# VH-VL binders against Uncharacterized protein y4jR, part 33

Target 1, 151 residues: Uncharacterized protein y4jR, of Sinorhizobium fredii (p55518)
Amino acid sequence: MKTLIVEDNPKKRASLVEYYSSEFPSDDLEVTSALISGLRVARDTKPEFIILDMTLPNYSPDENKGSRIELMPFAGREFVMRVNRMSIKTKVIIVSMFETFGVAPRLITLNSLDAELRDRYPNVFVEAVHYSQAQADWKTAIKNARLSLDR
Short names: E, the ipSAE of ESMFold2; O, the ipSAE of OpenDDE; V2, 0.75 times the mean of E and O plus 0.25 times the DockQ between their complexes.

## First folded at step 18 (VH-VL; framework fv_romlusevimab)

Design i1 (from g3 with light chain S93G; at its last look DockQ between E and O 0.85; V2 from the best seeds 0.80)
Fold by OpenDDE, look of step 18:
Structure i1 (fold): chain C 151 residues (1-151), chain A 121 residues (1-121), chain B 108 residues (1-108)
Amino acid sequence: as target 1 above (151 residues)
Amino acid sequence: QVQLVQSGSELKKPGASVKVSCKASGYTFTDYGMEWVRQAPGQGLEWMGWINTNTGDPYYAQGFTGRFVFSLDTSVSTASLQISSLKAEDTAVYYCARDHYDLDYLAFDIWGQGTTVTVSS
Amino acid sequence: SYVLTQPPSVSVAPGKTARITCGGNNIGSKSVHWYQQKPGQAPVLVIYYDSDRPSGIPERFSGSNSGNTATLTISGVEAGDEADYYCQVWDSGEDHVVFGGGTKLTVL
């Protein structure tokens, strides 16, 4: 199965890659670090499973678009929307280090984003889970999501 | 050749329902989203929404929720629009259109010939 | 909601150049597409991604987009170019498609 990981944090990315490769060594894994680069890979390779961060830079430093690089707090939400427009068979799980997003008084929780994305994209979006090095709940979530694709 | 062929003209009474079909050919139906556009007589194009042809998930523009239903029959590469509780104001030509999405743009590159729906007492 | 504004009509003599504008707030940051619709026919995509032409569209058709205005330019206008022209954008924020009000091009 083709899988795409989109993660800008090197440590978290390494952790995700290590875990996923260990659990699913036969899967074809590709890794990117930004929203646009991730979307390009999604478009070109049509991965069946996508693991991405909620907060991502719009572009990677290696991308030569002449655009300003900025961190997008809700990149994951946009990613899901755009992937949905691609009309590809894929499932997306969001793994985020943050539980709240935005600026007061309009703070948005990861749970609220999860609910929103499940409602809008029920057949593309799987769930949003919190990432913590101290807790392995995100591993279970990824594993369950991936295994569900084999059914 | 790539084309979308829509069902024929419809004459309905207020309160009735209509279903417009759009059959795709010449390409892989599920590789492209299907858009719906309405055009009232003498008026401009109005986007109604779209349906993901892979997942079957419909997305409706504001003003087109409730009485409007997008659906698919992938076995025959057909998208459909159903309008219930028809009103006189629903009189229009309805178009299906294949979307062409490429990250930074979304255009409609193939159009059906349109289906005229007339609602009259 | 995002709004696109077009002039209701534009007139041009045969052989001359027609310019149809599409106004929108910071439309230059969006991708604009143009459709031609002749009477009794379905719309036809004539310009996409601001300035690209689909196959089969004559080179006489060109597009530009900057600032708050996108423009469809038709050089060497022919009688057959008489039609309604619509601009269109995709609002990625809410995944909405927006059409302009349309411009009727009359060839004098």
Scores: ipSAE 0.884, ipTM 0.939, lowest interface PAE 0.5, mean pLDDT 96
Fold by ESMFold2, look of step 18:
Structure i1 (fold): chain C 151 residues (1-151), chain A 121 residues (1-121), chain B 108 residues (1-108)
Amino acid sequence: as target 1 above (151 residues)
Amino acid sequence: QVQLVQSGSELKKPGASVKVSCKASGYTFTDYGMEWVRQAPGQGLEWMGWINTNTGDPYYAQGFTGRFVFSLDTSVSTASLQISSLKAEDTAVYYCARDHYDLDYLAFDIWGQGTTVTVSS
Amino acid sequence: SYVLTQPPSVSVAPGKTARITCGGNNIGSKSVHWYQQKPGQAPVLVIYYDSDRPSGIPERFSGSNSGNTATLTISGVEAGDEADYYCQVWDSGEDHVVFGGGTKLTVL
């Protein structure tokens, strides 16, 4: 199974990688940290499973784009939409440290984003879950999503 | 040769339905999305939405979420547009177009020849 | 919703250069595509990604995009270039395709 993790927070990224590698040691795992770099990897390698943050910078610090790196609150939603345009067979789970996104008047919840993405991209998007080091809910969600791809 | 060939023109009464077909050839049908564009007489191009040929999921622009239905028959590389409860304002040329997507752009690189639907009382 | 504005018509003498504009707020941050539509025919993509030509489009067709204006330039205009020209962008935030209103190029 080829799996892509897109996550810019170093601590959360290490936690995701450690868990995934432990649970699925035979999977081919790739890691990137920004919206655009993640989309390039998805286009080029066609991963079957994607673990994605909702809020991501547009570019990584080492990318030569000549513009400011901007933190995009809804990068995960845009990632799902763009992957849907790629016509690749993949499943996306969003794992987010935040439960609320955006700026007034466009402030929305993780649960409402989950509902939107399930409705709009039922053949690509699996679910959005809250990340916490104190809870294992996100581990269970990742495991269930990954195991569903074997059936 | 990559091409999209559409069904022939239709003359309809208000309240009828019509199905416009768009048959693709010369490429792998499921590798590219299919877009639908309307052009009323003497008017510009209006995007209606698209269908993901890989998943079969349709996506409609605002104003096209009711009487307009996109569908596929992948066994014959064909996308279709069904319009129900036809109104005089539906009179237009309807185009299918193959999208060309890469990262931050989306263009329509191949177009069908168009199907004229005329709705008159 | 995002709006693209084109002049309704442009006239140019044969052999001269035509410039067709497409206005939009910060359009320079978007990728602009151009279509040629001859009377009674389907549109044909002539420029994509601001300045790239599909196979079979001659080099006298060129494009630029900066600030609030994208421009299609046709040098050495021929009678066969007489057509309607549409600009198009993709609003990736809403996954929405937007066309300009079209510009009729007349070769006189």
Scores: ipSAE 0.684, ipTM 0.869, lowest interface PAE 1.3, mean pLDDT 92
ESMFold2 (binder alone), look of step 18: mean pLDDT 92; pTM 0.945

Design i2 (from g3 with heavy chain L103I; at its last look DockQ between E and O 0.71; V2 from the best seeds 0.00; counts 0 for: pae E 3.4 > 2)
Fold by OpenDDE, look of step 18:
Structure i2 (fold): chain C 151 residues (1-151), chain A 121 residues (1-121), chain B 108 residues (1-108)
Amino acid sequence: as target 1 above (151 residues)
Amino acid sequence: QVQLVQSGSELKKPGASVKVSCKASGYTFTDYGMEWVRQAPGQGLEWMGWINTNTGDPYYAQGFTGRFVFSLDTSVSTASLQISSLKAEDTAVYYCARDHYDIDYLAFDIWGQGTTVTVSS
Amino acid sequence: SYVLTQPPSVSVAPGKTARITCGGNNIGSKSVHWYQQKPGQAPVLVIYYDSDRPSGIPERFSGSNSGNTATLTISGVEAGDEADYYCQVWDSSEDHVVFGGGTKLTVL
């Protein structure tokens, strides 16, 4: 199975790659670090499973064609919307280090984003889970999501 | 050749329902989203929404919720628009159009010939 | 909601150049597409991604987009170019498609 990981944090990315490769060594894994690069890979390779960070830079340094690189707190939401437009068979799980997004008084929780994305993209979006180095809940979530694709 | 062929003209009374079909050929139906556009007589193009042909999930523009339903029959590469509780204001030509999406843009590259729906008492 | 503004009509003599504008707030940051619609016919994509032409569209058709205005340019206008022209954008913030009001091009 073709899988795409989109993660800008090196430590988190390494952890995701290590875990996923260990659990699913036969899967074809590709890794990117930005929204647009991730979307390009999704377009070109049509991965069946995508592990996505909520907060991502819009561009990677390598693909920057003069555009300003900025960190997008809701990049994951946009990614799901855009990949939905691609009309590819894929499932997306969001793994985020943050539980709240935005600026007061309009803070948005990861749970609220999860609910929104599940409602809007029920056949593309799986769930949003919190990433913590101390807890392995995100591993279970990824594993369950991936295994569900084999059914 | 790539084409979208729509069902024929419809004459309906207020309160009735109509279903417009759009059959795709010449390409893989599920590789492209299907858009719906309305054009009232003498008016401009109005986007109604679209349906993901892979998932079957419809997305409606504002003003086109409730009475408007997008659906698919993938076995025959057909998208459909159903309008219930028809009103005189629903009189228009309805178009289906294929998505051309490439991250940086979304255009409609293939259009059906249109289906005229006339609602008259 | 995002709004696109077009002039209702443009007139041009045969052989001359027609320019149809499409106004929108910071439209230059969006991708603009243009459709030609002749009477009684379905729209035809003539320009996409600001300036690209689909296969089969004559080179006489060109597009540009910057600032708050996108422009469809038709050089060497022919009688057959008489039609309604619509600009269109995709608003990624809400995943909405927006059409301009359309411009009727009359060939004098």
Scores: ipSAE 0.909, ipTM 0.953, lowest interface PAE 0.5, mean pLDDT 96
Fold by ESMFold2, look of step 18:
Structure i2 (fold): chain C 151 residues (1-151), chain A 121 residues (1-121), chain B 108 residues (1-108)
Amino acid sequence: as target 1 above (151 residues)
Amino acid sequence: QVQLVQSGSELKKPGASVKVSCKASGYTFTDYGMEWVRQAPGQGLEWMGWINTNTGDPYYAQGFTGRFVFSLDTSVSTASLQISSLKAEDTAVYYCARDHYDIDYLAFDIWGQGTTVTVSS
Amino acid sequence: SYVLTQPPSVSVAPGKTARITCGGNNIGSKSVHWYQQKPGQAPVLVIYYDSDRPSGIPERFSGSNSGNTATLTISGVEAGDEADYYCQVWDSSEDHVVFGGGTKLTVL
């Protein structure tokens, strides 16, 4: 199975890679760190499973974009919308360190984003889960989502 | 070489159904989405929605939910539009178009020749 | 939803330059595509990504996009350029395709 991880935080990325490669050592795992590079890899390699952060920079540091690199709070939502346009059969799970997004009084919760994306893109989007080093809920969510694709 | 060939024109009565087919050739059918566009007589282009040719999942623009159904037969590289309960205002040319998606844009690079559906009493 | 505004018609003498505008709020941040449609025919992509030409489209077709206006420019206009022209964007924020209302180019 081909799996793509899109994650800009180095420690979280290493944690995701370590967990995934230990649980699914036969899978072909690819890793990117930004919205646009992640979308290009998804289009070009057609991964069957994508593990994605909600907040990502638009470009990675090595894309030579200079000061045009911006952190995008809702990059994960944009990613799902754009992947839905791709002619690939894939499933996306969002793993986020944050549970709220935006600026008061117009805050959006991870739970409400989860509900929105499940409703709009049920055949691409699986769920959004909170990442914490103290809790293993995100590991269980990744494992369950990946195992569901074996059938 | 790359082309979309649509089924022939249809003359229908109100309340009937019609199926417009769009057969793709010269490329990998499941690599590109299929878009549907309507053009009423003397009017502009109106986007109706699209279907993901790899998953078969349709998406309908507002105003095209209910009587309009997109479907696929990937074994023959064909997308179809079915319109049920035809009304006079459904009289139009119906186009299929290949969406050429790139990360930064969505353009329609290949169009079918169009299928005229005429609904008259 | 997002709206694209085109003039209904533009008239130009043969050999002169036609400019067809497509207005939209902050359209300069979007990628604009242009289609030519001759009577009784399907649309043909003539400009994509604001200014790029598909193979087979002559150099006298060009495009620009900044601020609130995108422009299709046809230099050395010929009788064969007489057609309806549509601008189009993808509004990724609503996952919608939007066409302009079309501009009829008349070559007098």
Scores: ipSAE 0.290, ipTM 0.755, lowest interface PAE 3.4, mean pLDDT 90
ESMFold2 (binder alone), look of step 18: mean pLDDT 93; pTM 0.948

Design i3 (from g3 with heavy chain H100R, light chain D52N; at its last look DockQ between E and O 0.76; V2 from the best seeds 0.75)
Fold by ESMFold2, look of step 18:
Structure i3 (fold): chain C 151 residues (1-151), chain A 121 residues (1-121), chain B 108 residues (1-108)
Amino acid sequence: as target 1 above (151 residues)
Amino acid sequence: QVQLVQSGSELKKPGASVKVSCKASGYTFTDYGMEWVRQAPGQGLEWMGWINTNTGDPYYAQGFTGRFVFSLDTSVSTASLQISSLKAEDTAVYYCARDRYDLDYLAFDIWGQGTTVTVSS
Amino acid sequence: SYVLTQPPSVSVAPGKTARITCGGNNIGSKSVHWYQQKPGQAPVLVIYYDSNRPSGIPERFSGSNSGNTATLTISGVEAGDEADYYCQVWDSSEDHVVFGGGTKLTVL
């Protein structure tokens, strides 16, 4: 199975890679760290499973060539919409360190983003879950989502 | 030869339904989304929405979320537009178009010949 | 939503250059596509991504996009170029397609 991880935080990225590789050692795993690089890899390699952060920079530091690097709070939502346009057979799970997004007083919760994406992209988006080093709920969500793709 | 061939023109009464079909050939149908565009007599092009040919999920522009239904039959590489409860203002040419998507752009590179739907009181 | 503004008509003498504009707020940050629609026919893509020609489109068709204006340029205009021309963008944030109102090109 081809799986893409899109995650800019080095510690979280290492944690996701460690868990996924140990749980699914035969899967072909690719890792990127920004919105645009993630979309490019998704287009070019057509992964069957994508593990995605909600907040990402638009470009990675080494990718920035005269473009403004901007941290995008809703990059994950944009990623799902654009992948839906790619005509590829894939499933996306969002694993987020944050439970709220935006700037006060206009904050949006992870749960409301989960509901929006499930409603709009039911055949691409699986769910959004909170990442915590202290808790394993996100591991269970990743495992269940990945196992559902076998049948 | 990449081609989209649409069903023939229709003359309908108000309140009736119509189904416009769009058959694709010369390419892998599920690799490209299918867009729908309306053109009322003497007017410009109006985007109606699209259907993801890979998932079957339709997406409608504002104003087209009620009486307009996009559907697929992938076994015959065909997309369809059904319009119910026809009104006089639905009189138009309806086009299907294949999208051409890359990361930051979306264009329509192949168009069907158009289907004229006339709703006569 | 986002609005594209085109002149309703442009007239040009045979052999001269036609320029058809497409105005939009910060359109230079968007990718602009152009369609030709001859009388009684379906639209045909003539320029995509601001300045690229699809296979089979004559070299005399070109495009540019900067600031608040995109321009379709047709050099050496022929009678067969008489058509309506539409610009189009995609608003990726809303997954929304926008067409301009169209420009009728008349070749005298």
Scores: ipSAE 0.705, ipTM 0.869, lowest interface PAE 1.1, mean pLDDT 92
Fold by OpenDDE, look of step 18:
Structure i3 (fold): chain C 151 residues (1-151), chain A 121 residues (1-121), chain B 108 residues (1-108)
Amino acid sequence: as target 1 above (151 residues)
Amino acid sequence: QVQLVQSGSELKKPGASVKVSCKASGYTFTDYGMEWVRQAPGQGLEWMGWINTNTGDPYYAQGFTGRFVFSLDTSVSTASLQISSLKAEDTAVYYCARDRYDLDYLAFDIWGQGTTVTVSS
Amino acid sequence: SYVLTQPPSVSVAPGKTARITCGGNNIGSKSVHWYQQKPGQAPVLVIYYDSNRPSGIPERFSGSNSGNTATLTISGVEAGDEADYYCQVWDSSEDHVVFGGGTKLTVL
């Protein structure tokens, strides 16, 4: 199965890659670190499973084409929306280190984003889970999501 | 050749329902989203929404929720628009269109010939 | 919601150049597409992604987009170019498609 990981944090990315490769060594894994690069890979390779960070830079340093690189707190939401437009068979799980997004007084929780994305993209979006080095819940979530694709 | 062929003209009474079909040919139906556009007599193009042809998930523009339903029959590469509780204001030509999405743009590159729906008492 | 503004009508003599504008707030940051619709016919995509022509569209058709205005340019206008022209954008923030009000091009 073709799988795409989109993660800008090197430590988290390494952890995701290590875990996923260990659990699913036969899968074809590709890794990117920005929104646009991730979307391009999704478009070109049509991965069946995507592990996505919620907060991502818009461009990687090598692809910005002169555009300003900025961190997008809701990149994951946009990613899911755009992937949905691609008309590809894929499932997306979001793994985020943050539980809240935005600026007070309009803070948005990861749970609220999860609910929104599940409602809007029920057949593309799987779930959003919190990433913590101390907790392994994200591993279970990824594994379950991936295994569900074999059915 | 790539084309979208829509069902024929419809004459309905207020309160009735209509279903417009759009059959795709010449390409892989599920590789492209299907868009719906309405055009009232003498008026401009109005986007109604679209349906993901892979998932079957419809997305409706504001003003086109409730009475308007997008659906698919992938076995025959057909998208459909159903309008219930028809009103006189629903009188229009309805178009299906294949969307062309490529990150930087979303355009409608193939159009059906249109289906005229007339609602009259 | 995002709004596109077009002139209701544009008139041009045969052989001359027609320019149809599409106004929108910072439209230059969006991708603009243009459709030609002749009477009793379905729209036809004539320009996509600001300035690209689909296969079969004559080179007489060109597009530009910058600032707050996109422009469809038709050089060497022919009688057959008489039609309604619509600009269109995609609002990614809400995943909405927006059409302009349309411009009737009359060939004098």
Scores: ipSAE 0.900, ipTM 0.948, lowest interface PAE 0.5, mean pLDDT 96
ESMFold2 (binder alone), look of step 18: mean pLDDT 92; pTM 0.947
ESMFold2, look of step 19: ipSAE 0.608; ipTM 0.848
ESMFold2 (binder alone), look of step 19: mean pLDDT 92; pTM 0.947
OpenDDE, look of step 19: ipSAE 0.887; ipTM 0.939

Design i4 (from g3 with heavy chain Y105W; at its last look DockQ between E and O 0.89; V2 from the best seeds 0.76)
Fold by OpenDDE, look of step 18:
Structure i4 (fold): chain C 151 residues (1-151), chain A 121 residues (1-121), chain B 108 residues (1-108)
Amino acid sequence: as target 1 above (151 residues)
Amino acid sequence: QVQLVQSGSELKKPGASVKVSCKASGYTFTDYGMEWVRQAPGQGLEWMGWINTNTGDPYYAQGFTGRFVFSLDTSVSTASLQISSLKAEDTAVYYCARDHYDLDWLAFDIWGQGTTVTVSS
Amino acid sequence: SYVLTQPPSVSVAPGKTARITCGGNNIGSKSVHWYQQKPGQAPVLVIYYDSDRPSGIPERFSGSNSGNTATLTISGVEAGDEADYYCQVWDSSEDHVVFGGGTKLTVL
């Protein structure tokens, strides 16, 4: 199965790659670190499973072509919307280190985003889970999501 | 050749329902989203929404929720628009169009010939 | 909601150049597409991604987009170019498609 990981944090990315490769060594794994690069890979390779960070830079340094690089707190939401437009068979799980997004007084929780994305993209979006180095809940979530694709 | 062929013109009374079909050929139906556009007599193009041909998930523009339903029959590469509780204001030509999406742009590259729906008492 | 503004009509003599504008707030940051619609016919994509032409569209058709205005340019206008022209954008913030009000091009 073709899988795409989109993660800008090197440490978190390494952890995701290590875990996923260990659990699913036969899968074809590709890794990117920005929204646009991730979308390009999604378009070109049509991965069946995508592990996505909620907060991502719009461009990677090597692809910005003069565009301003900025960190997008809701990049994951936009990513799901865009892959939905691609008309590809894929499932997306969001793994985020943050539980809240935005600026007060308009803070949005990860749970709220999860609910929104599930409602809007029920056949593309799987779930949003919190990433913690101390807890392995995100591993279980990824594994369950991936295994569900074999059905 | 790539084409979208729509069902024929419809004459309905207020309160009735109509279903417009759009059959795709010449390409893989599920590789492209299907868009719906309305054009009232003498008026401009109005986007109604679209349906993901892979998932079957419809997305409606504001003003086109409730009485308007997008659906698919993938076995025959057909998208459909159903309008219930028809009103006189629903009189228009309805178009299906294949969308071409590429990251930051979305255009409609193939259009059906249109289906005229007339609602008259 | 995002709004596109077009002049309701443009007139041009045969052989001359027609320019149809499409106004929108910071439209230059969006990709603009143009459709030609002749009477009784379905729209036809004539320009996409600001300035690209689909196969089969004459080179007489060109597009540009900057600032707050996109422009469809038709050089060497022919009688057959008489039609309604619509600009269109995709609003990524809400995943909405927006059409301009349309411009009727009359060939004098």
Scores: ipSAE 0.898, ipTM 0.949, lowest interface PAE 0.5, mean pLDDT 96
Fold by ESMFold2, look of step 18:
Structure i4 (fold): chain C 151 residues (1-151), chain A 121 residues (1-121), chain B 108 residues (1-108)
Amino acid sequence: as target 1 above (151 residues)
Amino acid sequence: QVQLVQSGSELKKPGASVKVSCKASGYTFTDYGMEWVRQAPGQGLEWMGWINTNTGDPYYAQGFTGRFVFSLDTSVSTASLQISSLKAEDTAVYYCARDHYDLDWLAFDIWGQGTTVTVSS
Amino acid sequence: SYVLTQPPSVSVAPGKTARITCGGNNIGSKSVHWYQQKPGQAPVLVIYYDSDRPSGIPERFSGSNSGNTATLTISGVEAGDEADYYCQVWDSSEDHVVFGGGTKLTVL
């Protein structure tokens, strides 16, 4: 199985890679750290499973072509929408350190983003889950999503 | 060669239904999304939405979320548009178009010849 | 939602240069595509990604895009270029396709 992790936080990225490689050692795992690099890898390698952060920088430091690197709170939502346009067979799970997004009074919860993405992209998007180092809920969600792709 | 061939023109009464078919040939049908565009007499092009040919999921522009239904039959490389409860304002030419998407842009590189639907009492 | 504005018509003498504009807020940050539609026919893509030509489109068709204006330029205009021309963008934030209102090119 080809799997892509898109995550900019070094500690969380290492935790995701460590868990995934241990659970699914025969899977082909690729890792990137920004919205645009993640989309480019998805287009070029057509991964069957994608583990994605909601908030990502637009570019990685080595991708910057003179544009300012900006942290995009809803990069995960854009990622899912653009992957849906790519005509690839993939499933996306979002694993987020944040449970709320935006600025008051227009705060959006992870649960409402989960509901929106499930409704809009039911054949690409699986779920959004909260990441916590203290709890294993995100590990269970990743494992269940990955196993559901086996026939 | 690569082409989209649509079903023939239709003359309908208000309240009837119509189904416009769009058959693709010369390329892998599920590699490209299928877009629908309406053009009323004397008017410009109006995007209606698209269908993901890989998943079968339709997506409708605002104003087309009710009586308009996109569907697929991938076994014969065909996309269809069904319009129910036809109204006089549905009189238009309906086009299917193949999208070409890359990261940050989307264009329509192949168009069907159009199907004229006329709704007249 | 995002709006594209085109002049309703442009007239040009044969052999001269036609310029058809497409106005939009910060359209220079988007990629603009252009379609030619002759009477009774389906649209045909003539420019994509601001300035690229599909196979079979003559090099006298060109495009540019900066600021709030994109422009389709047709040099050495021929009678066969008489058509309606539409600009189009994809609004990635809402996954919406937007067409301009169209410009009728008349070759006098």
Scores: ipSAE 0.522, ipTM 0.832, lowest interface PAE 2.0, mean pLDDT 91
ESMFold2 (binder alone), look of step 18: mean pLDDT 92; pTM 0.946

